# VH-VL binders against UPF0659 protein YMR090W: the designs that were tried, part 14

Target 1, 227 residues: UPF0659 protein YMR090W, of Saccharomyces cerevisiae (q04304)
Amino acid sequence: MSPMKVAVVGASGKVGRLLINQLKANDSFSTPLAIVRTQDQVNYFKNEVGVDASLTDIENASVSEITDAIKAYDAVVFSAGAGGKGMERIFTVDLDGCIKVVEACEKAGIKRFVVVSALKAEDRDFWYNIKGLREYYIAKRSADREVRNSNLDYTILQPGSLELNKGTGLLQPLDKLEEKASVNYSINREDVASFIVESLLHPNATVKKTISLVNGNEPMEKFIQSL
Key: E = the ipSAE of ESMFold2; O = the ipSAE of OpenDDE; V2 = 0.75 times the mean of E and O plus 0.25 times the DockQ between their complexes.

## First folded at step 6 (VH-VL; framework fv_cosibelimab)

Design d4 (from c3 with heavy chain S31K F55L T106Y, light chain N53D; at its last look DockQ between E and O 0.13; V2 from the best seeds 0.00; counts 0 for: pae E 10.5 > 2, placed apart)
Fold by ESMFold2, look of step 6:
Structure d4 (fold): chain C 227 residues (1-227), chain A 122 residues (1-122), chain B 112 residues (1-112)
Amino acid sequence: as target 1 above (227 residues)
Amino acid sequence: EVQLVQSGAEVKKPGSSVKVSCKASGGTFSKYAISWVRQAPGQGLEWMGVIIPILGTANYAQKFQGRVTITADESTSTAYMELSSLRSEDTAVYYCARDEESWFDYSPFDYWGQGTLVTVSS
Amino acid sequence: NFMLTQPHSVSESPGKTVTISCTRSSGSIASNYVQWYQQRPGSAPTTVIYEDDQRPSGVPDRFSGSIDSSSNSASLTISGLKTEDEADYYCQSYDSDNRGWVFGGGTKLTVL
């Protein structure tokens, strides 16, 4: 009956910062943990945001170090990524960083795991010839397979192109995904963060699911009921 | 530190074309969106279009569709804006601008070129 | 397509506070984040507010941004006005339907 304790890997990213704020403001959650890679980021989250923070650089951390950072928590969200900071980080963060966090969750006995992946990762014909995205999608697809093969109560979120705009709270129904050609498979960062919160609050609907997230005209509450 | 350096001022005759360059340094060129924005004398800012160099695709404001072409050369880290069928009202300072962004979103314009004055005169 | 409308000019004395409005013509101002740019004469614009109310590093805390849903507008507020604040100010927001940026018409701030 106690509020859920959530650790956020990639808390310093734009989705991660929004998620930390939303978790902090929601009574169903205890103060979240921001897992970050620099001391300046620790100071920011502790002193300006007012949440817990751990100096754990996922790229370079061992599984044991990650386990120690998350072991007191009920759920882990993985929202880290290379962010255009070099091709090598696609492998060391988006792929192996995710895998190490999955292994750490298994070692710590933490079952609930939510990962931010990418739209249509299973559809190689969709992304194989998109210039500059092949390696990214290879990593995301491979990470998603490792998550599915784990024993975790996972949710894989596959958002479309992340936009800078405020969230609308409106999603495209999964069976009507292609009807929003004018939206062109995009979603606002705030809506991704909000859906992570809803996923954590509705495990019966979201555990063991892979969910495409694109903005549309359906309220988020109704969308989640149909999963 | 990201810097955008544009080509020099140009004087053009009506009906001709102009091609302005924008050379980026101090960061990864190909993965970040570069927009073009113009400002006529005494007027406000007007967004013209954008390219993401690694994707090779451009998107244009509807007002300029059919007259503007935005391209990029990854080997020289340079974006180009070409405006055709010039008229006197195209006299303006033309800026390139970009943000440091993730691969999937567009961020606000944090970096601007110095501007290129294009004067269309008979 | 929407427009962002700003007053043409605003004047105020040093040390005082000024507010510049940015009104959206169609759809809600809250649908998309609003940015604010400062442009001094002869220079390229620089960001003073992004995502409605966030300040980039190096921008003084006397610059603030806000949203007013009842008037469908955003506002840039500058307190403790200094003569160096004399500039043109532009609001900007994203048009998701056209996948492009929209700038307001600009406001000339004069510090008398």
Scores: ipSAE 0.006, ipTM 0.551, lowest interface PAE 10.5, mean pLDDT 86
Fold by OpenDDE, look of step 6:
Structure d4 (fold): chain C 227 residues (1-227), chain A 122 residues (1-122), chain B 112 residues (1-112)
Amino acid sequence: as target 1 above (227 residues)
Amino acid sequence: EVQLVQSGAEVKKPGSSVKVSCKASGGTFSKYAISWVRQAPGQGLEWMGVIIPILGTANYAQKFQGRVTITADESTSTAYMELSSLRSEDTAVYYCARDEESWFDYSPFDYWGQGTLVTVSS
Amino acid sequence: NFMLTQPHSVSESPGKTVTISCTRSSGSIASNYVQWYQQRPGSAPTTVIYEDDQRPSGVPDRFSGSIDSSSNSASLTISGLKTEDEADYYCQSYDSDNRGWVFGGGTKLTVL
């Protein structure tokens, strides 16, 4: 089988950067495409990381422009986000950015789409009163809904609070998620990246699923088998 | 809006300890990382450590490892920085700082306390 | 583990453009986001740039950030320099290995 070609929206992000490196290191994948916002980022990925890069600012790019950027690829990962620094970017990136990428995938005939969302995005009672996160979750919930309504072979990953610690490779089983206190709903960004890779490698287990990701004690391999 | 209010100025003798407080208001507390940064007179900013209150886990700059303790009290939304074995070189303004919307993350410092002057002199 | 090096001082006339560099000693400058803080005398620092090139709300667009991988440096550029821009500026980046923040030495900007 030919290696899978993956385009990563949000490649310059913390999860994205980890993902790019993991994809690059995995023979199941061809050289990934980093979709980035600035020329400096393009230069970084091409010259330092050694991967393809596209200057495509999803905040400002049209669906057509995004389509052109990704049309040669087999799968798209959306890991872009506002970064918690601006409400406007929640709308232009987390919400509309995701929607535009979904539309671009459909236009390009790309079926495989993996998106990084947020834990319990569909549970309004969970996040509605969390100061500073309401708008974020509104966007994520809406974006996820759009993804589910698409014709894509999607995987919606809903990680807990993202941490910068090294990956553990261990997840909390879905049927045991509620056994953890909500305050412990966290996952290392490296583990998110790793699971994105696993999602791409295991479509039968992950296509058209929404998967909560929280660190636990179960190896990812076993976790995937339980899906 | 989030506000960080620190305890008042301290004058300490060499060899003693100082504990500075940082009370957060106007937002959530437990899930946001609070860092401590100091600035000696006429010098630059120096990161000392960080804590995520809900986790109770703190990381420290190597320079201060073993001499600094960062804690947090969720019930009062207050973070603390204790520096022991004080020396004259520890004379500085100490700041607490936190990010805005990132859970369990190391993010840029969007909010700063007003600073606490700690003077170490014989 | 790395250090960030800034020029000690820069000066320029009002209306002109000034650039402050921040050079990373090891590892790629682009590996981690760079932030810039402005500090006026007697005040706490405030963010003027985050994530290499993003401006917080309230920061005028005459402030911009960039990354140059070739020189392994970040740059803060202030165009249309105003007297109020006179301050100390610090770059900052995250050290993943030590799970901590690293500040540059700071740059004093004088508006002539």
Scores: ipSAE 0.015, ipTM 0.556, lowest interface PAE 7.7, mean pLDDT 91
ESMFold2 (binder alone), look of step 6: mean pLDDT 89; pTM 0.911

## First folded at step 7 (VH-VL)

Design e1 (from d1 with heavy chain K31S L55F, light chain D53N R99Y; framework fv_cosibelimab; at its last look DockQ between E and O 0.34; V2 from the best seeds 0.00; counts 0 for: pae E 6.9 > 2)
Fold by OpenDDE, look of step 7:
Structure e1 (fold): chain C 227 residues (1-227), chain A 122 residues (1-122), chain B 112 residues (1-112)
Amino acid sequence: as target 1 above (227 residues)
Amino acid sequence: EVQLVQSGAEVKKPGSSVKVSCKASGGTFSSYAISWVRQAPGQGLEWMGVIIPIFGTAKYAQKFQGRVTITADESTSTAYMELSSLRSEDTAVYYCARDEESYFDYSPFDYWGQGTLVTVSS
Amino acid sequence: NFMLTQPHSVSESPGKTVTISCTRSSGSIASNYVQWYQQRPGSAPTTVIYEDNQRPSGVPDRFSGSIDSSSNSASLTISGLKTEDEADYYCQSYDSDNYGWVFGGGTKLTVL
């Protein structure tokens, strides 16, 4: 098979940057596209990372503009987020940004879509009373729902709290997650990036699935087989 | 606007402990990482540790492990840094800092407290 | 563990451009984001650059950040230097191998 062409929305983010590097280093993929918001970011990816970049601010771009940016690619990864940069951006990036990218994929005929969401986004009882997270999770939950209602071959990744430490390659088996998950479930960002790659490489195991990602003791290879 | 207000200056003797507070206002508290950074007189910045209040568990720089305790009180939106077995070398301005950008994230420091001078002298 | 090395001091006249370097001793400078903090005398630090080249709201576009993988360094560039830019500047990055934030030694910028 020819190398898969992947466009990464939110490439300049912590997970996205790691993902770009991993995709670049993997022969199963062609040079990825970094979809970024600023010219400085474009310059960074082109000059420092050595990958192509599209100046496409999903917060402000139309579906058509996003479509034009991604139409030449086989798969799209959505790893963008507003973080704590204001309430407005939760809606324009985490929620509507994701929705627009989904629509753009459909318009472009791109089927494979991987999105980074949040642990237990569907469980209101888990997050509803967590101060500072309600709006975030509302957006993530709603975005995930939109993804599930799309015609895309999607994978929804729902990581725990993101850490900056180096990847371990080890995940917590899904059947070993507590029914009432603790807020302290965590995963290293590099492991999230790694699993995104694995998701793309293993569509039979990951298409149309929602997968909780938390660091544990199980190698990713074994984890994928258990899905 | 997020503001971090720290407790006042402290004068301590060697071997004693100091506990500095950092009260956050103008935003949510529980989901944002609060880091502690100190600066000795005429010296650079040194990271000490971090806590995300909702998690309740802090992480520390290796240099301070066993001697520093970082805690958070969600009810008062206040983070604390306690340093024990104080030495003259611990004389410094201690800062609390918080990220603007991320939930459940250990990110750089966008908001800073005004600093707390801790003087350790016999 | 790695260190971030900065020049102890730099100086330049108003209106000119100055660059402060931050060299990482081990690991790639691009593996983690670099931040730059400005600290005026008697004040707490403030962020002037985050994520290598992003400016916080309120920071003028005279401030810019860049990464040079060939030299394994980050740079803070201040164009159109103003007297108010006189301060200590610190670079910062994260050590993914040994949990922790690492600061450079700081650079004193004097506006002549």
Scores: ipSAE 0.299, ipTM 0.757, lowest interface PAE 2.8, mean pLDDT 92
Fold by ESMFold2, look of step 7:
Structure e1 (fold): chain C 227 residues (1-227), chain A 122 residues (1-122), chain B 112 residues (1-112)
Amino acid sequence: as target 1 above (227 residues)
Amino acid sequence: EVQLVQSGAEVKKPGSSVKVSCKASGGTFSSYAISWVRQAPGQGLEWMGVIIPIFGTAKYAQKFQGRVTITADESTSTAYMELSSLRSEDTAVYYCARDEESYFDYSPFDYWGQGTLVTVSS
Amino acid sequence: NFMLTQPHSVSESPGKTVTISCTRSSGSIASNYVQWYQQRPGSAPTTVIYEDNQRPSGVPDRFSGSIDSSSNSASLTISGLKTEDEADYYCQSYDSDNYGWVFGGGTKLTVL
């Protein structure tokens, strides 16, 4: 079939930038759309990276504005976050930003949606008493529930602690996830980006799934086959 | 609110080592990145390396690879930087600085320690 | 690795506007966020701009940051200069290829 057209919300973030480059380099995808919040970011993605870009500030944009930005695309990836800009932005970006994008996808008739959430978001005992993360996890858990209640062909990715090392391509099997509790749940941002690409390419394995992503010893291709 | 308090000034001989401490209070110590930055007299800032205490591993700037060791003790909420084979050009103020949690894009170096003067004299 | 080049010093009168540049030697300045730090004599640095153009709480809006991809540079602009703005200013960005932070060489701002 024709190459998939992907719009990336949060393209200027660390995972988003890696994802844009990987989508551009993969012949299964046409030129991706970088959804960004400043004109300088638009100019960067268009002129330096060589991809399409839309000036759409998710925090402040209406659902209609987001719909107009994404309507020509086949799939949407949500990888935006507050970026340490305070607790209010956890609500307006991580939570409501995600919800607005879901609504925009429904309005535009776009079924395929991938969101970067957080590991163990459903496990309140895991995160409830961790200072600095409680409000973040409340937002991510709530956003995940809105995504699950949608009519979208969604994939919810729940990575562990994000690291900025080169990716290994190796994941921890889901049935052995808790073996990493003593070694800390972590994953390289490049591997998160790679798994988003593989999720889009393997919808039969990933649609309507919530998938914990932690680095381990299993090749990503085998991991996907076991979903 | 995060606060970083460093150990006091030190005077060292060439060829020896120094270990500077950085005690954190507030926030979730184990999840934050702790970087070390130095500043020689009249010079600019140089990034030396970073640790995220819960991971237990550090990364170092190439200039300092092989001479610097960065560690953390979660039980005391304290990070350490040890610089070995000291030379006179290592005379500087050494700062620790903290980033946000691993689950966020960082607002780098949003909190700084007060600095520790290390003087290397013959 | 890339370098961030700043002018050694800049001077301007109180009430005027100054711009401090930060030019990236290789790769695009827009590839990673730029931060700006102020350091007064005898003190630790403090953040005045993060993520290209954001101000931390307590930093007055006369401080602003911008990115200019055509010159491959970031800029810190301080309007309505006050004598208390006299300090050293450093830009900073992340080197994704080498997994480390890079500081500019610093700019001494003199308000006279």
Scores: ipSAE 0.036, ipTM 0.596, lowest interface PAE 6.9, mean pLDDT 87
ESMFold2 (binder alone), look of step 7: mean pLDDT 89; pTM 0.911

Design e2 (from t5 with heavy chain G101D S107E; framework fv_flanvotumab; at its last look DockQ between E and O 0.60; V2 from the best seeds 0.00; counts 0 for: pae E 5.8 > 2)
Fold by ESMFold2, look of step 7:
Structure e2 (fold): chain C 227 residues (1-227), chain A 123 residues (1-123), chain B 108 residues (1-108)
Amino acid sequence: as target 1 above (227 residues)
Amino acid sequence: QVQLVQSGSELKKPGASVKISCKASGYTFTDYAMNWVRQAPGQGLESMGWINTYTGNPTYAQGFTGRFVFSMDTSVSTAYLQISSLKAEDTAIYYCARDEDSYFDTEGPFDYWGQGTLVTVSS
Amino acid sequence: EIVLTQSPATLSLSPGERATLSCRASQSVSSYLAWYQQKPGQAPRLLIYDASNRATGIPARFSGSGSGTDFTLTISSLEPEDFAVYYCQQYDNWPPYTFGQGTKLEIK
């Protein structure tokens, strides 16, 4: 089977950079495409990482421009976010950026789509009164609904609070997720990137799924088998 | 306007404890991680680690486990650094600094810094 | 741990001259490198982020360049207020953030 060609939207983000490196190192994948917003980011991915890069600012790009950037690829991962750069960008990047990429996938005939969303996005009582997160969660929840309404073979990943520590490869079982409520819902960014790779490699388990990702004690392979 | 205001200087004896505060204003406290940076007299900047301001979970750089404790109180938008069992070599200026690593998946530098808190440990 | 080595340790120049400060990383940090200025008795001040972007309010005479392991801060024409210590900092995803040892830019 030919290696899967993956385009990563938001490749310059911390999850995205880890994902690009993991995709490049895995023989099941061809060299990935880094979709980035600045020329400096293009230069980094081409010159230092050694992967293809596209200067496509999804906040300002048309659906047609995004379609042209991704049309040669088999799967698209959306890991872009506002980056704390103002409330307006939550709508133009996290929400509308995601919607435009979904539409571009549909136009290009690309079925496989993975999105990094947010833990418990469907549970308004969970996030509505968390200071500073309401607008972010409104956008993520709404984007998730648009993804579910698409014709794509989607996977929606809902990680907890993202941490910088070295990944463990260990996840909290979904039926025991609430055991973390009294301490924290967190996950290392490296484990999110690893789970994206595993999601792409196990479509029968992950297509049309919304999956909560929190660090725990269950090996990732066993976690996927239980989906 | 974003501001980080730290507690005043401290003069301590070896073996004592100190707790430095860093009060944030002008932004949503839980949107940004809070970093701590040490600068010994005449020396450079040394990252001590950070606290995730959404979860309260600290991460410590190499060499800062044990006697150094990061904490916070989100109700007053304040991060804390506690140093126990003070030693003479703990004499330094301690800075708080924010970066954008809480719920956003982008990287950023330390864009705003507190004014620094001098801790002097002497007999 | 990623080590950042700055050179020179001290740079002695006059106002109006061009300053070139170097920062070398032990491993690639891509473009995720910042430059800070620290004047005596003050907290560090962000000058440049993402290798080449000026922070808000930073004069155009400050510019950054480089990617991967080799980075440069350039001050095109030194002003009296530019004599300070300069630090580079990497903020790659993993391992955690680190600083260079600093370059002291002093008046000749």
Scores: ipSAE 0.032, ipTM 0.569, lowest interface PAE 5.8, mean pLDDT 88
Fold by OpenDDE, look of step 7:
Structure e2 (fold): chain C 227 residues (1-227), chain A 123 residues (1-123), chain B 108 residues (1-108)
Amino acid sequence: as target 1 above (227 residues)
Amino acid sequence: QVQLVQSGSELKKPGASVKISCKASGYTFTDYAMNWVRQAPGQGLESMGWINTYTGNPTYAQGFTGRFVFSMDTSVSTAYLQISSLKAEDTAIYYCARDEDSYFDTEGPFDYWGQGTLVTVSS
Amino acid sequence: EIVLTQSPATLSLSPGERATLSCRASQSVSSYLAWYQQKPGQAPRLLIYDASNRATGIPARFSGSGSGTDFTLTISSLEPEDFAVYYCQQYDNWPPYTFGQGTKLEIK
């Protein structure tokens, strides 16, 4: 099989940068495309990381512009977000940004779509009273719903609280997720990136699924087999 | 206004333990990570690690594992640094400083700092 | 580990003069670099973040520039209250977010 061409929206984020490096290092993939918001980021990826980059600000770009940026690729990963930088961006990036990318994929005929969402986004009782996260979760929940209503071969990844640690390669089994206290619903960003790669490599196990990602004691390989 | 208020100076003997508090106010405690920074006398700033105030998960920098424990009490918006088996070289000013919430995929500077807590370890 | 090297170690200037402080990273940190000011007996204060953004309340005479490995903090016209120690910090790589060793800006 020819290497898969992947475009990464939100490549400049911590998860995105980790993902770009992992995709670049994996022979199953062609050189990925970093979709970024600024020229500085374009320069960073081209000159320092050694990958192609597209100056496409999904917050302000039209569906047509996004389509043009991704049309040559086989799969799209959406890992962009407001990053807590403002309420407005939650709607323009986390919500509408994702929706526009979904529409662009459909327009381009791209089927494979992996999105990074949030743990238990569909469970209002879980997040509704978490101060500071309500709007974020409203956006994520709504974006996920739009993804599920699309004609894409999607995977919705719903990680716990993101941590800045080295990847462990270990996840919490889905059937044992509730065995952890809510305070322990966390995952290292590098593990999120790793599982995105696994999702792309294992479409039979991950297509049209919503997968909670929390660090645990189960190797990712075994975790994938259990899906 | 955002404030981080730390507990007062400590004088300890070698082998003792100390627990420093950092009380946050003026913002939602769990919306920002709390970092700890050490500064030995006449020296520069040294990152010790941080605690995720949403999950309570601590992360320790190299050299700060074992005797150093980060904890928190969300009910009083307070982060704690405990140092056990104190050594003379632990003599320093310890700062708490907030960072953006690690739940989000963001990078950020330390925008607010506590006033620092001097810990002196002497026989 | 990313090492930040600041230069010069000490900078002696007079009020009204222009100050230029350097921070060099052992590897690229993109634009994820901050500058802090610390006066004697005080906690550090954030001046610049993301290489070139002034923090809230920071006077316009403070500016940051650079990307990748080379960064500069500039004080266009020194005020008496600007004489302090300045630290750079990177937050690009995994923790810990490392600091430079500092530059002491002293009055000539």
Scores: ipSAE 0.039, ipTM 0.565, lowest interface PAE 5.2, mean pLDDT 91
ESMFold2 (binder alone), look of step 7: mean pLDDT 90; pTM 0.928

